# VH-VL binders against b7j9k3: the designs that were tried, part 15

Target 1, 255 residues: b7j9k3
Amino acid sequence: MTTEPGDRAWVLHHYPYGDTSLIVELFTRTQGRLGVLAKGARRARSALARIEAGRPLWVRWLGRGELPVLAQAEELGPFLPLNPLQNLSLFYVNELLLRLTQRRDPFPDLFQVYEETIDALCSEPGEGWYLRRFERRLLENLGWAPDLAHCAECGRSPDAASSEHWLYQAAHGVFCRAHAPDAAVAIEAAALVWLRGAMQTRSMPVWNSSLRRCLEQELLVHLGGRPLESRRLLTAYLRRTQPAMTIQKREEHSE

## First folded at step 5 (VH-VL; framework fv_tislelizumab)

Design s17
Fold by ESMFold2-Fast, scan of step 5:
Structure s17 (fold): chain C 255 residues (1-255), chain A 123 residues (1-123), chain B 107 residues (1-107)
Amino acid sequence: as target 1 above (255 residues)
Amino acid sequence: QVQLQESGPGLVKPSETLSLTCTVSGGSISDYYVHWIRQPPGKGLEWIGVIYWSGSTNYNPSLKSRVTISKDTSKNQVSLKLSSVTAADTAVYYCARVDYYGRGSYLEYFDYWGQGTTVTVSS
Amino acid sequence: DIVMTQSPDSLAVSLGERATINCKSSQSVSDYVAWYQQKPGQPPKLLINDASNRATGVPDRFSGSGYGTDFTLTISSLQAEDVAVYYCQQYYSTPYTFGQGTKLEIK
């Protein structure tokens, strides 16, 4: 049979197809990203659950081709509305998956981190540490994470108790002050220790803006230097709602 | 505290339908889903199926033709019906609950179990 | 279906000594594994989820490890109350499946 036994999934993106249907990009636990046709999903009396980013689903599909038909979709619990900034953070996470992963390439560990990221985004909307964790885990799952435990030049290790600044250069790794290239970006040693560990601290980390800069630069290398649509929308939203702040300050407060 | 209590007949005759009820107290069966798991004497655990928040169900393929799980949210009860029983269906039957967590996410390991109810299939 | 196989079937360990229980899956289940403790006449009790995360209220002598197909439950210093049957479970895909159980006894 062409029917899958069922899977946990999240909607990454959807768009209208025909008069009443949607094409949906799912992120599934066992199959990775999967495109499906949700027939009649836009009808008022559809048997399918509401298809929307940020809604967890249990799904079943028919067919083994590039665009199987969504046969069943059930909502997994009640949902709270996302505010605009929460939606933009969700779009950012979803856009990273859409641009950096391939369909039918499973990442069950990353799926778990994705679910934890959505949960943290809703329970701790201003903290931002969960976005840095997602970025790091995404890079690790794709085999792109740099070594953060040793200076790339001398092998020395960062000490979290030290106030010494280390430097990060995308595609090259981390450097102690004595060996850093001029183009490298400052980052606290404690931030590097946090990233290389289990990310055990769940708090408002002082280094979040530094982590964001470094991880964003690393991701941009793999995106071919092309910016994310989610970040353009974030900037536009902040200009509309917080026009007196600088872009950097707006972004720091939004994540 | 949340409690799960299974109830049903201790003895069921071969070929009849086994009917069990799981009653939840201290909480609501709304916004979560309930699993049924069984354990034959001296053997391991076998997952039977789940009823989701929506009322939709998913069953172990080995039992799918014989099993029905349903819920009545007004009574805070989940029921399990297993048709055409044989001696192989003799077991302790458990209901287990998983709570809604965060934004619609559900756990798929079982942190709340009922005490279990013993079912013997015999004439 | 994913088959979960535990070893050994039965284990006797002296008080204060380390007990190790193994669980193997027929295919990779990432870290979607839970461990349960079941005492006679009682329902199973969750000990570990996500292969290594200790459940709330579970003593720190219990630890889990593993990834992919090979998983281990360790009790660092056996106490009398730890006599029970232990089960692993995968929740990577449905149907959810359990190991056959490991009976832990005092030597």
Scores: ipSAE 0.272, ipTM 0.691, lowest interface PAE 4.5, mean pLDDT 84

Design s18
Fold by ESMFold2-Fast, scan of step 5:
Structure s18 (fold): chain C 255 residues (1-255), chain A 123 residues (1-123), chain B 107 residues (1-107)
Amino acid sequence: as target 1 above (255 residues)
Amino acid sequence: QVQLQESGPGLVKPSETLSLTCTVSGGSISDYYVHWIRQPPGKGLEWIGVIYHSGSTNYNPSLKSRVTISKDTSKNQVSLKLSSVTAADTAVYYCARVDYYGRGSYLEYFDYWGQGTTVTVSS
Amino acid sequence: DIVMTQSPDSLAVSLGERATINCKSSQSVSDYVAWYQQKPGQPPKLLINDASNRATGVPDRFSGSGYGTDFTLTISSLQAEDVAVYYCQQYYSTPYTFGQGTKLEIK
């Protein structure tokens, strides 16, 4: 068993294994998702850093087999506690990676976006723009992103200054009003320009709900229609803490 | 506010251990990653290793058997020891600091460098 | 280890003209590349990170580009103070590695 050179990683998920160990799903810069066995990780005096989602780690593992052993795990910064909604957003982002990417498939650009998303989630809780950015970048890295710059039928480009609504259809792209299929959903031209262009805005405009709906439909195509566990937990949390909220208010809270 | 100062003997004899110190000002070394980089005369830059804020280390494989990086938080100092030196270890040695300022905001390029200290290995 | 190779080893450019320095990695490093400027007797100074992002305080005439294995540092209008050795660095994986350097001189 040889030691690998080491890598920067984040914990996506973990579960108990044996009496004192964990099986850990890591998202690494150079190897993509990687499953490892963290021997003795649940012991009080483990040499490994605490294995938890939301903690940046430097890791080293032994072996190239199906389940390498985690030889070293060091925390790269202080842990900042997350509130329940921040934790659910983190779970959502992690669940997308677990469901839509394969082990040992590297996405170094997506790794950078992931780190920026976690940082923004901590510094700007409740804004949601970082989740829309993550969703779009995930689709781009997987080769699933449609062309947002041109109508799929006529090639016309969205104009952010126009009040014209455009239409979005998952797996097919965007359409001007004249060429939209019946199944397409309305989206503001400004939302399309924001998503494909600047991504510099840290406050989500009024069209955020339309953008969220379109990206959610795109992701559902690739999730096989099976619901996300993170969404079930979010619904349960909102029912317990805000049972009288309307659907619109619940959607605003989950963004 | 950010200052890094390398110090140590300018001359080391072959086969001896080179010992250098990097003194950090402007914060606790516990909040920083400190890297060591060297540059032989007329040549390029070579990364030696890093000590993370946790105290864990990672070394260039080419030097791993001879290098130890450690820190003394009470003195706010990071030390580099390189054993069994030869003329090939003659270089300017730099320490560089990488700040942590967010969960995903780590830097693995070097914005804060010390002035460098010259080490000559000669009998 | 990832090997970073710069070209040319040395370059002489007239004041006000464009200087272009290339850096090639032995394997894809995405955009995890930085560029440094080093003047005699001084430590290196960061110019560019993430292949194309100018560091704070760096003049607009410096720009970086590239992705994967091929990277370029461009100085659009050479000034006298730009005489230095320039290094690229990958930080995609450890050990972090640097190019051999490009010496920039005025004609």
Scores: ipSAE 0.108, ipTM 0.652, lowest interface PAE 6.0, mean pLDDT 83

Design s19
Fold by ESMFold2-Fast, scan of step 5:
Structure s19 (fold): chain C 255 residues (1-255), chain A 123 residues (1-123), chain B 107 residues (1-107)
Amino acid sequence: as target 1 above (255 residues)
Amino acid sequence: QVQLQESGPGLVKPSETLSLTCTVSGGSISDYYVHWIRQPPGKGLEWIGVIYYSGSTNYNPSLKSRVTISKDTSKNQVSLKLSSVTAADTAVYYCAREDYYGRGSYLEYFDYWGQGTTVTVSS
Amino acid sequence: DIVMTQSPDSLAVSLGERATINCKSSQSVSDYVAWYQQKPGQPPKLLINDASNRATGVPDRFSGSGYGTDFTLTISSLQAEDVAVYYCQQYYSTPYTFGQGTKLEIK
């Protein structure tokens, strides 16, 4: 059995295994998603740090197989309690990684964006720009992001100073009005320019819910028709606490 | 605020083509989908079809062989033509708006309706 | 085509009492259901979209619920101005289809 040198990681998901252990899905800086067996993690005096979503860890594991054993886990930051909507946003981000990435496929740039997203979720809980940035960067890292700089038909570029609406079609890219296909979603030119530069900007220059809708449609192309559990739980939560809200308004509220 | 107004002949003879116009104010027909819905006297609502911002159309299969929806962006108008009319086509005809966020599953309902125009098919 | 079936065809409710109208789809439509109110000589008016979202300007006594195949429109305390025909509509797939309507009258 070989012990890896160690890595930074976040818990995406865990579930009980045996009487005292957990199987843990980690998102690591250098190995991507990694499933590990955390032996004795549920014992009262476990040597492992608390295994819980939203906690940054330093980890080391034994073995190179499909389910290595978690040899060491140390907490790297304080636990901050999250309200229900913050927890649903965290679950959403984690669920995207679980559904759309494979184990042992590294994305170090996306790992940095993930850490920044969790930080922003805790410090700016109502803003939502960090979820749009995460969605865009996820699509980029997976090779699924469309070209937003040019109309897919004529090559014209969106002008951020323009009040013009463009059309976004999932899997195909963006279109100026003259070349818009059926089933495209309207989006402001300024929103497209912002989305292209999201890594250099920490705030959304426009209050445009169409950004969320365009990215939702793009992600749905890759989710194979099964809805996200995080969306189902958000809908259920808002039906209980705000029964008159639409799914669109509920998702905007969760930002 | 967006307003829609239907216009056309009140009386059409059997076998002729019915032509109706929907005039839009307070917004551009290029910014949303326009639907046609009809209601026979004392009966419920029947969706006829839609014209998308692109100019493409989708029709109710029950009427598809007889229906044409078109638009004139310069006049901000949407037109409905229904050929080979019979007494069964007697109805109030409405145009209605669906907001401009694609064929998306959450926005295929009708937030603004015209007042309706009555069409009677008789000799 | 998806068939939308409303019950009852007509309903008489006393002022201030609860009115309940049901709508059933022939197959699952998730929550892609809207409700409309139509008064004599007027076009339909949107009340509810996405099964439970109240449209702008609609009084809070109107509420919608349901998922899948069974949907309900509720008026918690009937007012005189609520006398109308009510229609459900699915927008899960084209052709869009409406229920046959429920005529609501004062008892």
Scores: ipSAE 0.000, ipTM 0.381, lowest interface PAE 19.5, mean pLDDT 81

Design s20
Fold by ESMFold2-Fast, scan of step 5:
Structure s20 (fold): chain C 255 residues (1-255), chain A 123 residues (1-123), chain B 107 residues (1-107)
Amino acid sequence: as target 1 above (255 residues)
Amino acid sequence: QVQLQESGPGLVKPSETLSLTCTVSGGSISDYYVHWIRQPPGKGLEWIGVIYYSGSTNYNPSLKSRVTISKDTSKNQVSLKLSSVTAADTAVYYCARLDYYGRGSYLEYFDYWGQGTTVTVSS
Amino acid sequence: DIVMTQSPDSLAVSLGERATINCKSSQSVSDYVAWYQQKPGQPPKLLINDASNRATGVPDRFSGSGYGTDFTLTISSLQAEDVAVYYCQQYYSTPYTFGQGTKLEIK
């Protein structure tokens, strides 16, 4: 068989296969997620030795089965070392794709957003807005995005100029204060407007924490209530690197 | 500002190899993906191939058996060789680049083009 | 390969009037479409990328729209310098392919 058509791809995950090979989970522009066998990739002098997450590749593969063979992989850009928090954010984005998308299911718009997210992660690591945009666009591409433009009960629209807090309920949408159910999470009206339409602002809003909480709850519904490994590792990392703050909070709230 | 300038023979004989050079000024070819595109007289545009900053290439399948793109970083030049030419290869040949805006900012459209060099295949 | 088909092949529009050029892909290309303007003896010039994003320095009378298989380039008020051939291009998948071109003339 001839080499299958090539594509732009990113490595989401890899794991050992046999003595010298890797199975690589790719996120491709035109094929969606694709699992490939990288023969001999773990040999010391392998041409495939640099296959790792966070590196853009141009790839070609052989075969149409469940596990085609990786025939060619070429770096399309430099890879810069990521700090631990940047690596955890990359793992989070990749884990969402691994858990929520199927192999051979293309999402070209989501592929573009993924590339923009990686770029922002490397160039603007302190901003955080890129993760909120990725989460929203992922939900949109999968057909799971709630209507953020109107109160689910009365149809009123959030006003970005207002200091009013709205309420967000995963799987149900948003509510003005007068119509909110008890289980809903508070969120600024401006945050909803930003999330709905102003995602290309490339800035970290002051409401980033409330946006993160709402989107994590929405994603959790689609994960069957099972938390992400990347989030468990983030919690462990923060506990280890911020012990003074943990002690201070405990003392502050003790009786 | 970055400029691209194509150069090569204006006339090539059938069955011979066409050799073109794209010279980049105002920037380094190590920072760009350089594409070759051609346009036959009075017709549309055809993508020939690309060379990535790493030196690897990707070619249009219709031309793959005849085309080679290479680069010389010391001269800041990208070369296109097309073997076994026929009258159908008569065209204006352009080199074009994608500006490398960062690791996640890989653009596939062409924001900078050379002026083009005319190649006629005739005996 | 993805085939890009433009319509019309040629178009004559009066100065100050709206010009509309269409581009259809043989399969979905999301929003990975660019539009180029080419004047005689010159290389193509980028006008629009990502279906609707106007390139730097391009006048605001040029706009692009579309998603999936159907794309449109609009010039809201035609000026004399807009006489050119216009090409759409998909960059969703290699080989990258262009439409056949639309020749825009003044009535």
Scores: ipSAE 0.006, ipTM 0.474, lowest interface PAE 11.4, mean pLDDT 81

Design s21
Fold by ESMFold2-Fast, scan of step 5:
Structure s21 (fold): chain C 255 residues (1-255), chain A 123 residues (1-123), chain B 107 residues (1-107)
Amino acid sequence: as target 1 above (255 residues)
Amino acid sequence: QVQLQESGPGLVKPSETLSLTCTVSGGSISDYYVHWIRQPPGKGLEWIGVIYYSGSTNYNPSLKSRVTISKDTSKNQVSLKLSSVTAADTAVYYCARGDYYGRGSYLEYFDYWGQGTTVTVSS
Amino acid sequence: DIVMTQSPDSLAVSLGERATINCKSSQSVSDYVAWYQQKPGQPPKLLINDASNRATGVPDRFSGSGYGTDFTLTISSLQAEDVAVYYCQQYYSTPYTFGQGTKLEIK
């Protein structure tokens, strides 16, 4: 067989098209994001596998156009139900890819990180270290990663053994305290070393909140300041499941 | 701990169908996918095909017209059938696993291999 | 099909010395490359996946590097037990393909 080869893919999003079909946004290993038409996919007896986020697929499509037809979809792994936090994390990584990458722009290294992120996400109680790694690797693959190894003004390097805080400014990089601009966010030197991959750990470090703030601000710059729907939903979920957060916010504003 | 073991006839006549079985222990074949790989004497490795956990298959184009891979979940076995064999099909045949952990880590490199079964095609 | 070509076909290295095996792909395979060790009468054993990730239980002296079309397996200090044939494999696309193998022996 010399026909068009198949590809590994994940569903990022799908939406109804016509009476029985779906338009599916795929993230593929060799073609990047790809929009496909899954004809008759909403029929109960469709020859195509159920198309949903969080399921690894082997896909083949037909056509050279902007919206090729999905010809084959094989499920590569079992579907396991996700808890609400795991689902929100999946929505978050999928939303980042949908907003920050273009169709037909391949990111095979990022595809591998995505698969590792889904594996870790399924094994964790909810939001974890794997999201910080995904965010960093996404920025690197898009050419947007700031230099975290040197102060942007003086070139000094953060040291994992130091208890000193550095400062992070989205789109500008990191600064030692002497050179920090007013808009910068505090972050531990060890957190910067961990984020660069210099520390071999696959567990959430104590600086998770600092890392989250810095990476979210960096991503928001590239999203044009428009917040992510997945993060809005996460905030709403946490308010319902962690009432003390809402009470503390009210107390802060009760002067 | 997952273990794979190949079995089948050591001698097959030219033009006949080669039938091999891979028996899995320590895990379910429904939880991962199984590959078949062969190695002719003194030569390198050739990927034959895979059967996914769903039962779907994907074959090497060079062998696709002659190869069938199937599974029997009740026996925890994967079978390989290769039709119209010739002396060129003489090889050690391995089954190997493509999964190790997690939902997204259905591997396309091989972390567990069977010991291999030798097949000689001769009259 | 993606063709994987190894060099050299055979390599003799003294105990304690560095051994280097190369693998080239006919087209870019990103970092979707694995390395296997095969000793006589045994099945292949996974050493490296994703071009540079050492598999669990594999000694630190084994390392992999490369991206795109050029890949290298390095054994920093050869031990007697490392005598084997080594294979690279791409899993960027099907059919998955292997290099022809490099036989490593002691000088």
Scores: ipSAE 0.069, ipTM 0.601, lowest interface PAE 6.8, mean pLDDT 82

Design s22
Fold by ESMFold2-Fast, scan of step 5:
Structure s22 (fold): chain C 255 residues (1-255), chain A 123 residues (1-123), chain B 107 residues (1-107)
Amino acid sequence: as target 1 above (255 residues)
Amino acid sequence: QVQLQESGPGLVKPSETLSLTCTVSGGSISDYYVHWIRQPPGKGLEWIGVIYYSGSTNYNPSLKSRVTISKDTSKNQVSLKLSSVTAADTAVYYCARVGYYGRGSYLEYFDYWGQGTTVTVSS
Amino acid sequence: DIVMTQSPDSLAVSLGERATINCKSSQSVSDYVAWYQQKPGQPPKLLINDASNRATGVPDRFSGSGYGTDFTLTISSLQAEDVAVYYCQQYYSTPYTFGQGTKLEIK
């Protein structure tokens, strides 16, 4: 919560303010989300680095109020998204932070995951795996991760070596087959082991679609049932460029 | 292998400006953050400052009024200037780089250090 | 400034025994902590980053742990070549700061 030291940051969102300025939503290492006024940011020859999502920045701000002034912004690296799908994935990650976190609520571990996620999404194939990892870590950092180590009713533990499917219900946790409620979604035991951090994978697994569905439903509960704008834009993009494929089918082919 | 090599005068008079260079071989300085760290005789480590990929800088507040870090990518060199030196500035000076795991994936721990160059401030 | 305090200042451990060095930060630094080994006449060498991740080429007898304000570096079976000064560093916020160092000697 200090204004003097400066910080690493990424732009989550910005919009014009007045004739030459921007209001910018930053995601910072030590302050979490921070709204700032970037005076004269739209002027030619602005001293501030270009304000856009997908650029790593070092920033310094002045003031303790709701909208401090962005005093310094320096580019730490290039603009990372190389194509429309990477840009839509960036928008999705940024929208989750904008909708689910509060200003000046720090998440330094999540900040590190954010940087790793954006870099990986923009330099490697397999977008779905990095998005699942981000979603998992976001839920953990917000204290919303369900207990995935035990059946919510009987306490039995899933075994990653088993081919048995378990059942997931958003806001309620995971259930073995014998105790699952009717509304629960099937999920592989290996996906549950991965979700609790007990297993690492670096490629898109066969259970990614089940994992995506469960995490999406968990996030939707915390969003108040209101869908994400980035999800709507991604669906529209895929319909225009790949009308015979759904998002789920496209993700299954992205390994 | 990437190597960092510090060089400088070794002896600087009080009130003068200390000038050091860090030469990088086996890699380009445009791909790394380069930091300067110093260690007075028999004491611990003190971070001086950093120059980022963009050429922007960040300095330890205790030294900010006296420190300038710059880079010359054509010579693959990073320079440190420290003005108005006193006996308290006597130290071994290191340049170091951070790990780079891809675009935007910079961390601020030091995976490679130069050998260090000894600076004595004495009349 | 975040102050990093190491304990003990010096430690003598028998060959093959466990050595433990502690580091405390004046405020939470999450897991943004690194450990360095410095032998006489040499620059520091990275051992651990992100509190617990062992750096490439570092022997498995070295391990790090901790989160928030309390961190430890452990050498499970001390060897003669481990005689050095060890430093912790936080990189959560600038200015980056180091502990005072712990001198490790063979008994």
Scores: ipSAE 0.007, ipTM 0.544, lowest interface PAE 8.4, mean pLDDT 82

Design s23
Fold by ESMFold2-Fast, scan of step 5:
Structure s23 (fold): chain C 255 residues (1-255), chain A 123 residues (1-123), chain B 107 residues (1-107)
Amino acid sequence: as target 1 above (255 residues)
Amino acid sequence: QVQLQESGPGLVKPSETLSLTCTVSGGSISDYYVHWIRQPPGKGLEWIGVIYYSGSTNYNPSLKSRVTISKDTSKNQVSLKLSSVTAADTAVYYCARVPYYGRGSYLEYFDYWGQGTTVTVSS
Amino acid sequence: DIVMTQSPDSLAVSLGERATINCKSSQSVSDYVAWYQQKPGQPPKLLINDASNRATGVPDRFSGSGYGTDFTLTISSLQAEDVAVYYCQQYYSTPYTFGQGTKLEIK
């Protein structure tokens, strides 16, 4: 017996190719990111399932190299319409994977977290606690997560019951106040405990703003300082739809 | 290792709903896609539908308006309901699995079939 | 839907002779074709998957070939136990479809 290439996958991005085809960036369970040619996918009566972000697929592909042909695509789950904020959050998660992971590099644990994040995204407002969890798990899977359990200088541990602020420095870790570099960003000790692995809350924590700032700065180190398109679009959306005070705070965080 | 067994009423009256159950032993339905296929007397094979790991389903368009496939993971069972039956629904009904090789790959040919259960639609 | 058409509908072959069954798809299915053997009162049994891969436990006299739209199942030396109906199936795209079947008999 032989095994043909096939896998559970999600669409991260697609774009037109030729008259009737798509080039599709897939995030697969066993192969990581995979670029495929979906021949005839834009035809009115295509044999392939609808190719769009937010839909789980079972896929089979043929050929070797950088651009195999998508031979089969079947829908595996329901797709619920997303509001604009939910759609921007999906774009954010997908854009992180597109920019920070390599093709043909599997991360099965990250794949599971991705699926859980999409599920939570559909049931809650778009900018939720699940994005902080995804960001942390992404950093862990890529080997980039700093040690959040100990001060990088003295080894002291943050106490979740304390109201004290610690300091976070992207690429260097966390510091108690006595040992913090001048340029470090303040963060609540409870936020560090939550991020480290507790992940118990299913609501936006009171320290979400500082936590988001720290995680975005950590990710930005690995993006070469190049901002994410999804975050630019989020700022534009909030400017159009939200009160000025909210827009000003959000715009500051996109920097 | 894995065995599939269909069960349900042998006789169903026209316009009623046919209900069949496929019980899986030697493995978990969380690890397999289970398909339903039928065969009318003296005729060929017709694919009815499948239930995936997520609980989502895919049905033959010719039957989609009448068919529902569901699963109960705690009982290791997959169920088929077919509404508004007619004499044309008289057939042997099979459940079948597709291979799963642990890499997340599902191959959509049928390597194990149940023995089949005969359903006659008659009043 | 992809239509699978088998030929012939029935075939009579002498013991020890070669039997050939053809299957044609209405559009390309690559090599996503399986062949099944069904004896009276029994469920179908997988013989070939991926057009040419013989399933475990299937005798080596059975072989499959083909790609695209034209597929063939060959039994190189017919034995008495090979009397059955044979079905091809495509699993390239849903709905999965079967050929109408070929009845193989002893001449």
Scores: ipSAE 0.000, ipTM 0.391, lowest interface PAE 14.4, mean pLDDT 80

